# VH-VL binders against a2bn08: the designs that were tried, part 44

Target 1, 238 residues: a2bn08
Amino acid sequence: MAEARLQRLLRVYVLDTSALTDTRLRSLLGSGSLDEAVRRFAELIASVRIAYGVEVYMPPTVYEEARRFLLSNGVTVQSFEALAAWITIKPPTRHEIRIPASIVRDYVEEVRARLARGLRVAEEHVRRAFEAGGLYAAETASREARREKLGAIIRGLRERYREATRHGMLDSVEDLDAVLLALEVRGVLVSNDEGVRRFAEALGVISIDPPKFISVLQGLLRHSKTGGVAREEAHSTS
Short names: E, the ipSAE of ESMFold2; O, the ipSAE of OpenDDE; V2, 0.75 times the mean of E and O plus 0.25 times the DockQ between their complexes.

## First folded at step 12 (VH-VL; framework fv_emapalumab)

Design n18 (at its last look DockQ between E and O 0.84; V2 from the best seeds 0.70)
Fold by ESMFold2, look of step 12:
Structure n18 (fold): chain C 238 residues (1-238), chain A 120 residues (1-120), chain B 111 residues (1-111)
Amino acid sequence: as target 1 above (238 residues)
Amino acid sequence: EVQLLESGGGLVQPGGSLRLSCAASGFTFDDYAMSWVRQAPGKGLEWVSAIKGSGGFKYYADSVKGRFTISRDNSKNTLYLQMNSLRAEDTAVYYCARHEGVRDYYFDYWGQGTLVTVSS
Amino acid sequence: NFMLTQPHSVSESPGKTVTISCTRSSKDIADNYVQWYQQRPGSSPTTVIYEDNQRPSGVPDRFSGSIDSSSNSASLTISGLKTEDEADYYCQSYDYSDHWVFGGGTKLTVL
């Protein structure tokens, strides 16, 4: 059982959206553009699949999210589809996957704490707006100045509310799907999102960040080019 | 009634390892998040690590990430801190602290502490 | 991350009032709850204020807490100062980066 898990750690990966949108992707793949980086990523994945049988999975929800982001940032449809051709697009079997009740209980407690923090932020910004209204009550400020002050308070509320309620938390169904798929296929989750990785690790899923993932795959190809049939030569020095 | 009792402190050399324990009683242990908080001699309090009731969600101060591992055994009502790659600046009294369940941003009960000394 | 800055020491006579400040280095102190802990020499910390201005059961009402958004600070005020109040006092707040942050501590001497 430990042997089978180790083999999957070497062979099976699940990507979340951050694995495809990490701002370091161009540098890690030695590319001048994001479009070129995506093409090189596709080549890398294809090469390790051919040489080592490395499987890379992605939920459909992550696929759609990543596609929208990459296409809006200068990646051609052709380049994205070339990448996707080497990735297994598979939904997690959500109705069959089990999560320990104690993990769900901890998550519910975390949501409650975050709702309380958000309420605190809202109350503070209501107070700021009330006090600002007293300052601007007379004709001492223009309509534009009053409008700008209110706008600044609202922007501050929205920003801090998001920070208080979403930071360090698994906060989307796309992120959940990536974690669930990694659990189901007993693969390594590739993510740069602290909350996604923490949730995955709470379920016993191993996670790595995108730079580490790229380095692992590049290392496999260097070994393959120098070592012949790599599938039959398995040694670990860790 | 709530009791937290730390143990496992001692003298270690730099680069060494030590495992701290905190025995909990007087409350339903797995309902509460727990933390380690340390205090260097003559210095202030510094939060080190936290763990939620299930033992699955773990949090670390930047100064200890990658070197310390928090864990708990809810069947034994015990919190642990595995400290590896110890440095002189890790010298401190280590407190076990309970998070208030509804208000997890503060600590309502503290142990008596256990001293860790890192010197050659 | 951020820092909470407290005065190193304060002193006052019995029966008088003392105020200990806690200034946050970045972001608004009012957006996160502030706690205050008392630590007598040789003892573990105990909570005297939570959620800015709430007292746990058994803490005398002469302990109070407040927030001042203009100076980005919290304050612990102890009125009717007693000799048993001599201790170190720490403020603490939460960082949205999942950190529990303490101030440097203030030694209160009762003369």
Scores: ipSAE 0.557, ipTM 0.794, lowest interface PAE 2.0, mean pLDDT 87
Fold by OpenDDE, look of step 12:
Structure n18 (fold): chain C 238 residues (1-238), chain A 120 residues (1-120), chain B 111 residues (1-111)
Amino acid sequence: as target 1 above (238 residues)
Amino acid sequence: EVQLLESGGGLVQPGGSLRLSCAASGFTFDDYAMSWVRQAPGKGLEWVSAIKGSGGFKYYADSVKGRFTISRDNSKNTLYLQMNSLRAEDTAVYYCARHEGVRDYYFDYWGQGTLVTVSS
Amino acid sequence: NFMLTQPHSVSESPGKTVTISCTRSSKDIADNYVQWYQQRPGSSPTTVIYEDNQRPSGVPDRFSGSIDSSSNSASLTISGLKTEDEADYYCQSYDYSDHWVFGGGTKLTVL
């Protein structure tokens, strides 16, 4: 049972959005463009599927997000469809999946902590705005200058608030779906998000980063070529 | 009264392994995140690893990532640190510390520490 | 990632006021709360200030914390200095990469 489980773990993968958008994938796949990388990725997945029966899954939510991202970043519809053809789109059965209450509790605590951090960021920017108001008074500063300063403060607030509240945690339903699906299919989660991977680990889901995933797949194909040559040489000598 | 008692420290060779324990009492153990913080001789404090109450969420400093594993047994009120591939720079007093329990921003209780010496 | 920088040592006479600074390398000391720990020789650290300026129960009101955004620093101030205050003091904060970060520590000598 343990061996069978291990074998399954090595053959079943679930991709989150980061698995397809990781910038390192271009270099690993020897591509000059994202479009080419996606096509090469599709070929890689196809090859391992055919040769070894590797299964690659993606939740519909991740699929849509990835599609949107890739198409908006110069990936052609044809390339994307080529990739999608080898990925099984499956939603996790959310109503049947059980998560320990203790994990939920810890997650709630994480959320609370981050909300507090966000509040602090907001308070700081209110202070900055207040101080700036004194320096950029209507009597001393042009309307344009005031607008620019306020805009800068708001941009800073948005950026810092997002960083404070979302960094390092499971922060999207898409990522949650990926984790849940991995749990359900007893697969390996492919993600470069530390927060997602941490959550996966908490649930007993094994995760790897996209570069490792590519390495694993490429490794599988290299071994198949060497095994075939050895068999042909053995038959020619017999 | 909150009590934290570290154990398991000792002398180990480079590349060796050691497991530290921290026995906790005086509070509901599983309600609190716990950390290991170390202090090299004559040096400052360095956070090593943290684990939340459930034991599922783990955090590591870059300096120990991939070598150390934090864990806990809530039924025993015990925190653990498995240290593998030990290096000379890992030599330190290792403290277990309790997080404040609300925001996890800081440590409100500390153990007495246990000394780990990595030397050839 | 950021670093917290403290002076290596400070000294002052009993009854006087001493201030220990903690400077964050990145621009926003106020992004996260700063705490201060006291460590007497041969002892474990104890919290003297949490959340920038809050005192735990049992910590004298001689201890106070502050934040200065302009210098991107936090400060621990000890008024009415006593011999028992001689210790190492560490500032601590949190980064958004889920790291608890300590300053290098400051040795306070009471003359």
Scores: ipSAE 0.750, ipTM 0.882, lowest interface PAE 0.7, mean pLDDT 92
ESMFold2 (binder alone), look of step 12: mean pLDDT 91; pTM 0.933

## First folded at step 13 (VH-VL; framework fv_emapalumab)

Design t11 (at its last look DockQ between E and O 0.78; V2 from the best seeds 0.68)
Fold by ESMFold2, look of step 13:
Structure t11 (fold): chain C 238 residues (1-238), chain A 120 residues (1-120), chain B 111 residues (1-111)
Amino acid sequence: as target 1 above (238 residues)
Amino acid sequence: EVQLLESGGGLVQPGGSLRLSCAASGFTFDDYAMSWVRQAPGKGLEWVSAIKGSGGFKYYADSVKGRFTISRDNSKNTLYLQMNSLRAEDTAVYYCARHEGVRDYYFDYWGQGTLVTVSS
Amino acid sequence: NFMLTQPHSVSESPGKTVTISCTRSSKDIADNYVQWYQQRPGSSPTTVIYEDNQRPSGVPDRFSGSIDSSSNSASLTISGLKTEDEADYYCQSYDFSDLWVFGGGTKLTVL
């Protein structure tokens, strides 16, 4: 691998939404609230940028998705914008990015399999509704009981369909944009989503999960401040 | 006509490494996802790893993640399994299996297997 | 992760019918296809049923498969038992969370 690519693997990162919304974020950053965790994340990114030139990117689509999630979960606009100030918001240059045809072919076959699975789930729940209609129509006077049973079947269908078609697959444009940006800037993708990471890695993009990302950045700062003491502390568990 | 021929099994010490190969013939290799499935002596079947036709999408059982690497060379019609940090529990016959085309969930052809023995 | 539970052993006389069960521990078995593999002594596995109840070419029609949603199980039924049917039988299912999962296997004895 080229020396320049190795240097970018050490200092260039792209975040998907899960890197900001991972439920472990609060504990990883030693905070009691998500708002404080976001502020500490901003401080961490700022510090490693100053000390090591670490670049952190995010597509606008991820920015908007993360903003909506974080604001609805108690993060102030000021805290989110403070974080965003240290992140380079850049759309992937989609019209210039190339993906090998064989990767696209594999993805299409995966989609076909998931569509077939979804159809099977739907057919089974239609059968359950038909059977329930016979039992409830014949044996109960309560329209509310019939409606509750139908509602339970529909909720089950929605849950099973989602699992059959979406679990473990790249299925959003926001996540795709994060992958494409990581490919474009030759950076490391930060994500906790196995489907997103698998797709990125099929394209040759290195990926890590958010706990690892935080650990790497924190380790860089410890090394920067006290290299000798940090090495001693890193070797010792006592 | 479809033929899968595993090779590369043998005796290895714990912590050691071994690379398995599976030579494929009688079909268009790059059209098919492939798997490794193993069977410990006297035990049942356990799926190990899978790889899609391109070689880009790879899947691993939890028991082997981080230790085993699946790969393929479509120009040589060959599937590989690089096994590192081997443990006694990895002792098994390893089968090369072909996934049915659009029905990824089932293995339509199996090789004869190659024995890996990990003993201290 | 889910498990597929099979009886360890079943036996039946030649010419009779046997059914081997495969019970899924979590989520609905009907939501995913079930396969059945036969492994004769000293041989590699071969497919006898795919997609719940479909037979590959060359598998006799005395082999059949079914799904019972109420017991969350799949079944392999072999009618007209022959001594050559003595083998281990494995069910297998798949989902996008746990990937490929095999049952523990059932030894069929024909006596």
Scores: ipSAE 0.572, ipTM 0.800, lowest interface PAE 1.9, mean pLDDT 87
Fold by OpenDDE, look of step 13:
Structure t11 (fold): chain C 238 residues (1-238), chain A 120 residues (1-120), chain B 111 residues (1-111)
Amino acid sequence: as target 1 above (238 residues)
Amino acid sequence: EVQLLESGGGLVQPGGSLRLSCAASGFTFDDYAMSWVRQAPGKGLEWVSAIKGSGGFKYYADSVKGRFTISRDNSKNTLYLQMNSLRAEDTAVYYCARHEGVRDYYFDYWGQGTLVTVSS
Amino acid sequence: NFMLTQPHSVSESPGKTVTISCTRSSKDIADNYVQWYQQRPGSSPTTVIYEDNQRPSGVPDRFSGSIDSSSNSASLTISGLKTEDEADYYCQSYDFSDLWVFGGGTKLTVL
C-alpha cells in the first residue's frame, strides 16, 4: 500500500543518461533493437503523460549525451525525436540551488581518497612495467613481444585507474545536472548509477533504477484500463 | 578516550525489524565515517554498511542492500542501523566501528557489539 | 569483486615466529592497504596492523605486516610468540567495487 501510494504521488521524473542507455530496457520493453526500444519507450511516456499527467524531464547536457549515444548505436533520428517530444528539456537553476556544505565536504574527501587510490594503482603499474622490462629486455625479447607486454600493462593501468577513481562516484557534470534538476522540480531521479543515486540521496532526492521506472509506468497504464472498464461496466448495469 | 557502545540487539522473527544504536564518545563524531561490521556465531567478520561524517553518503554490502538503512544523528553522537526483512543469516554480533580520519581505509576503534538473533 | 583467503588455523610454541598469510583472489593486493585485526575469545576485534605495516599505539613491535605482490598476498608476522597472542586474526582491505572486505580469519593457537 505504501509503495502504491508512493507511485501515485510521484508524477515527476528526471532522467540521466543511464536511464536511456540501460541494456535491460530492451528486454523490458519487448524489443529486439535499441531503436525499437526507444520508440516503445516514447509511446510509453506519451501514454502516461496523457493519461496521468506524468512529467519527464532531462537536462540539456544529459539530452546531448543521450542523443549522441543513441544515434551512434543505431537509433534513428526519427525514433529519438519521437522520444524527445515527450521529454521536457530543462536546465537546473544552478545559481539558486543550495547544497549543504557538509555534503560538499564529504564529496571533497571522497575525491581526495580516490585520487590517492589512483596514484597507488599507477605506482604499482610502474613497478610492474619496471619488472617486466627486465624480463623483456631487448636482448632476450622481440620488439613485438615487448610492445604487447607494454600494451597489456597500459590497458590494465587504464582499467584499474578508472575503477579506482570513478567507480561509484558522481563523476560527470551531466549526472550532477540530473540530480540538481530532480531536486529543483521535486522529482524522482531515474538512474542506474550507484554514485549518482548516492549523491541524490544525500540531497534528499528519491531515485529509482530504469527497470523500476518502466515498471511504474506500465503499472500506471494497467490500472487506468481496469478503472475504465470497471466504470463502463458499472454504467452499463445501472 | 574513544568509546563506542552498541545497543538494540535481541531476538526477532524472520521478516521482522530491529534498530541498532551505537553511542559514540571521546572524539568529534561528525568528523569520522562509521561502519557496522557483523560476525555470525563461530564465523568471521563481515562488513555491513558505512556512512560518512555528514550522514549523506551511505554504503552497503550487497547482502543487506534494500533491507538495511544506516543513519546517524551527529547532535546525539549516535550511529544507527535500521534492519528490515531480517533473515536467519543476519544472525550475528553487530559491531560499530570508527573509520580512520580522511581516507577511511580501515577501522581503528570497535564497540563491544550487540547480538541480533533471527529465529522462528 | 575479490576475496581474501587466510589459512583456517596456525599453531606454534611460545617464543617462536608465526606468519599468517592473506591472499587476494583477484586484482593486485597492492591496490589498497591491508590491515590486520586481532580478536581474542569473547572480545571485540582490535587493530594490530594498518596500512600494510603500521602499528597502532600499544601494539608490540613483535607484530609486523608485509605485502608480497608476486604472490598477491599480505602477511602478518608475530615474533616471540606469547600465550596472550592466541586469537583469531583477520586481514582486511578495500575494493573499488566491493568496498570493505575481510579475510576468513585465522585461528592462532599457542602451544
Scores: ipSAE 0.725, ipTM 0.879, lowest interface PAE 0.8, mean pLDDT 91
ESMFold2 (binder alone), look of step 13: mean pLDDT 92; pTM 0.942

Design t12 (at its last look DockQ between E and O 0.79; V2 from the best seeds 0.00; counts 0 for: pae E 2.2 > 2)
Fold by ESMFold2, look of step 13:
Structure t12 (fold): chain C 238 residues (1-238), chain A 120 residues (1-120), chain B 111 residues (1-111)
Amino acid sequence: as target 1 above (238 residues)
Amino acid sequence: EVQLLESGGGLVQPGGSLRLSCAASGFTFDDYAMSWVRQAPGKGLEWVSAIKGSGGFKYYADSVKGRFTISRDNSKNTLYLQMNSLRAEDTAVYYCARHEGVRDYYFDYWGQGTLVTVSS
Amino acid sequence: NFMLTQPHSVSESPGKTVTISCTRSSGDIADNYVQWYQQRPGSSPTTVIYEDNQRPSGVPDRFSGSIDSSSNSASLTISGLKTEDEADYYCQSYDYSDLWVFGGGTKLTVL
């Protein structure tokens, strides 16, 4: 019953960048450094591919994004290349993939709604800056105090604008490529980004987060060692 | 003249399942996002789930993720809420609500509601 | 997650003016539009204010909405109070992380 459940898991996975950059990666793989975590991740992927033929894909756009991030954060070229060796780098066939017009229409309406919210945020922060200019001039604040206040308002604007317009929405070509590839290969998308996962689900793509992905792979290896390998050892000794 | 008519409420045991329906009329149904909003007896309003016009994009409150599934059939102008693994805390009147298109942050039309009671 | 806090109840005499507050616990009230809904006993909600201060058609102009950034709150003001205004009133806001959030509701009694 447990064996049948494991065999029903999809054997094809597509990673977005968050699957390699998730901050929980180190603890999930029992590693003290990101470089060590990447090497253990590579071994995990290699092991399930060899043992079960589990395929792991990544678009080239995601590959380049992940490479830049990991190499900039202390991962050696050797460790990254060891991981990449077990991942199939394949571009989605973007010009042949079809998305229902109704999904595109929904996406356009979502963009319009987010632009309207972003405009509201911008208008409010302009009002805050205008008010602050009057207050700081009247109080004879230091030059440093005025610069600090302006900087805080600008950082607030950027944060709120990002929240209103981009967070929780598919907003990059890298994320789109991961979704399109998962659709094309009928694979499970691995991502911790709610917007990416929601868009994938709208297209009928199953998605899981990176901790679940690691757990599934580790469970496959533990199951094969205790159930399949032990049983085969007993039979092959006769 | 927009109308939203909920149905499918009733009494269920904890752990049970129920499917709510909302029949829509008076507007082009698939142009609009729709939500379920609930109200426990004597309590305030709580948003539960939303779905965009195509039926592809779906949203859930944390309290119902993994247990409830929103869907729509645009050929029948009907919104659905499949509720599984029901708990006593899910007891509420469930309202069907329409989002204003680009202003999807507010609900411009509401149904009359259907009561779901979860008790032993 | 942010909360919207409203007084549990307010009372006022016919002809007078009442103001119902809606205070946001975190984040800025002014960065997101606020809606107000009226719910009479036994009825479903109806919109009386959207986008902070806009009235749907059919809503009397004695209903008005406002935002106060200094207290991080929104307000619904009903002037010329009538007995038919007796209802529960909910504020509602939205952001990307919490999605649609309602206030706890305010019971308005017209004495």
Scores: ipSAE 0.518, ipTM 0.780, lowest interface PAE 2.2, mean pLDDT 87
Fold by OpenDDE, look of step 13:
Structure t12 (fold): chain C 238 residues (1-238), chain A 120 residues (1-120), chain B 111 residues (1-111)
Amino acid sequence: as target 1 above (238 residues)
Amino acid sequence: EVQLLESGGGLVQPGGSLRLSCAASGFTFDDYAMSWVRQAPGKGLEWVSAIKGSGGFKYYADSVKGRFTISRDNSKNTLYLQMNSLRAEDTAVYYCARHEGVRDYYFDYWGQGTLVTVSS
Amino acid sequence: NFMLTQPHSVSESPGKTVTISCTRSSGDIADNYVQWYQQRPGSSPTTVIYEDNQRPSGVPDRFSGSIDSSSNSASLTISGLKTEDEADYYCQSYDYSDLWVFGGGTKLTVL
């Protein structure tokens, strides 16, 4: 009940990129395509804005990233623009926003730890490459086989390095902007990224995942329809 | 000497709540990340939750997400674990543990533990 | 997600050498450091090995750790086994998805 009350009180939302790229959105919005999902999302936001004054924000950096992603994944310009029409694009006032030094310190420590782990991954892959070189010597292996093996090692390195250095961490300026904007407008951050949400929490920003966000918006609309019917029935009996 | 002393354990019904505390001494508390690790009777160790020195960054095992809240009061050198919606499977000795330092990849000091029993 | 698998129990006579394995189910064991904890009956865990093969102060040199990438496993070796070494031993590592992960533990019995 307290959580529901809090959600009812919050009329301001900030979206990060993950809020628009969440794979669950299609199913939640009852759409067969991403394009249709985006259109339905636009309609949902429009409806709650008109009915309840809900405000949805996005930093310009997130907007560009989301635009790029959605258009490259089959969303039409018209559908995207329909969505964008109901979203307020606002940069956070970065120079005025204060972050506690203790949070920055902890973040720096985390970055340092991640870098160290990344280095270890790299060292391990160097070792693997070296060992593979012995097995795939020019005398025993074809050029193609050697190339394939090296390619596999490099792909592995990239994947593991990325995981070691970025997973579960605030790792983009776009995501940072979303958090900062949410802080500034005293809004709820919508994100499915645990690292982003953790950072938001550290700053006292409330966050929800995209499914919860959709649920909240749909819930608002359901309640408005029931309140309108109750008022019409009250007027007809009087 | 580094000391960690857990308290707050006890018997609670399923769906109930309990708050654990860990009093720390012998080191600069706010410079270290802290964790809760639990051990069910006759079972192995399971990491539960972690919190960095500032108290801002919190981490949770999937098994306790949404139910448990880790926090700390650096002015009191105390670590906390608020446990809500407790389940039978949460029955365990709960240890507070200090992270080794900046890398935070292992635990160098452990408390004596406090027993939490969730039973109807 | 990964798991660390340990044998349930091992036993050996005093003075002998025992090895406890810890196998990672997914990913590379070498991606993150492995630690080992000793837990005597009725006591809290204590660190016996950290960073794959480092010993904390006070831990005898009879305890050693190693990593084998080929088997994707870590090992704790205890030489010159003593009665006091009877305990449960847990390996531990780190994953960016699962965070801090413990093995299932191994009961060492000194015969």
Scores: ipSAE 0.619, ipTM 0.852, lowest interface PAE 0.9, mean pLDDT 91
ESMFold2 (binder alone), look of step 13: mean pLDDT 93; pTM 0.945

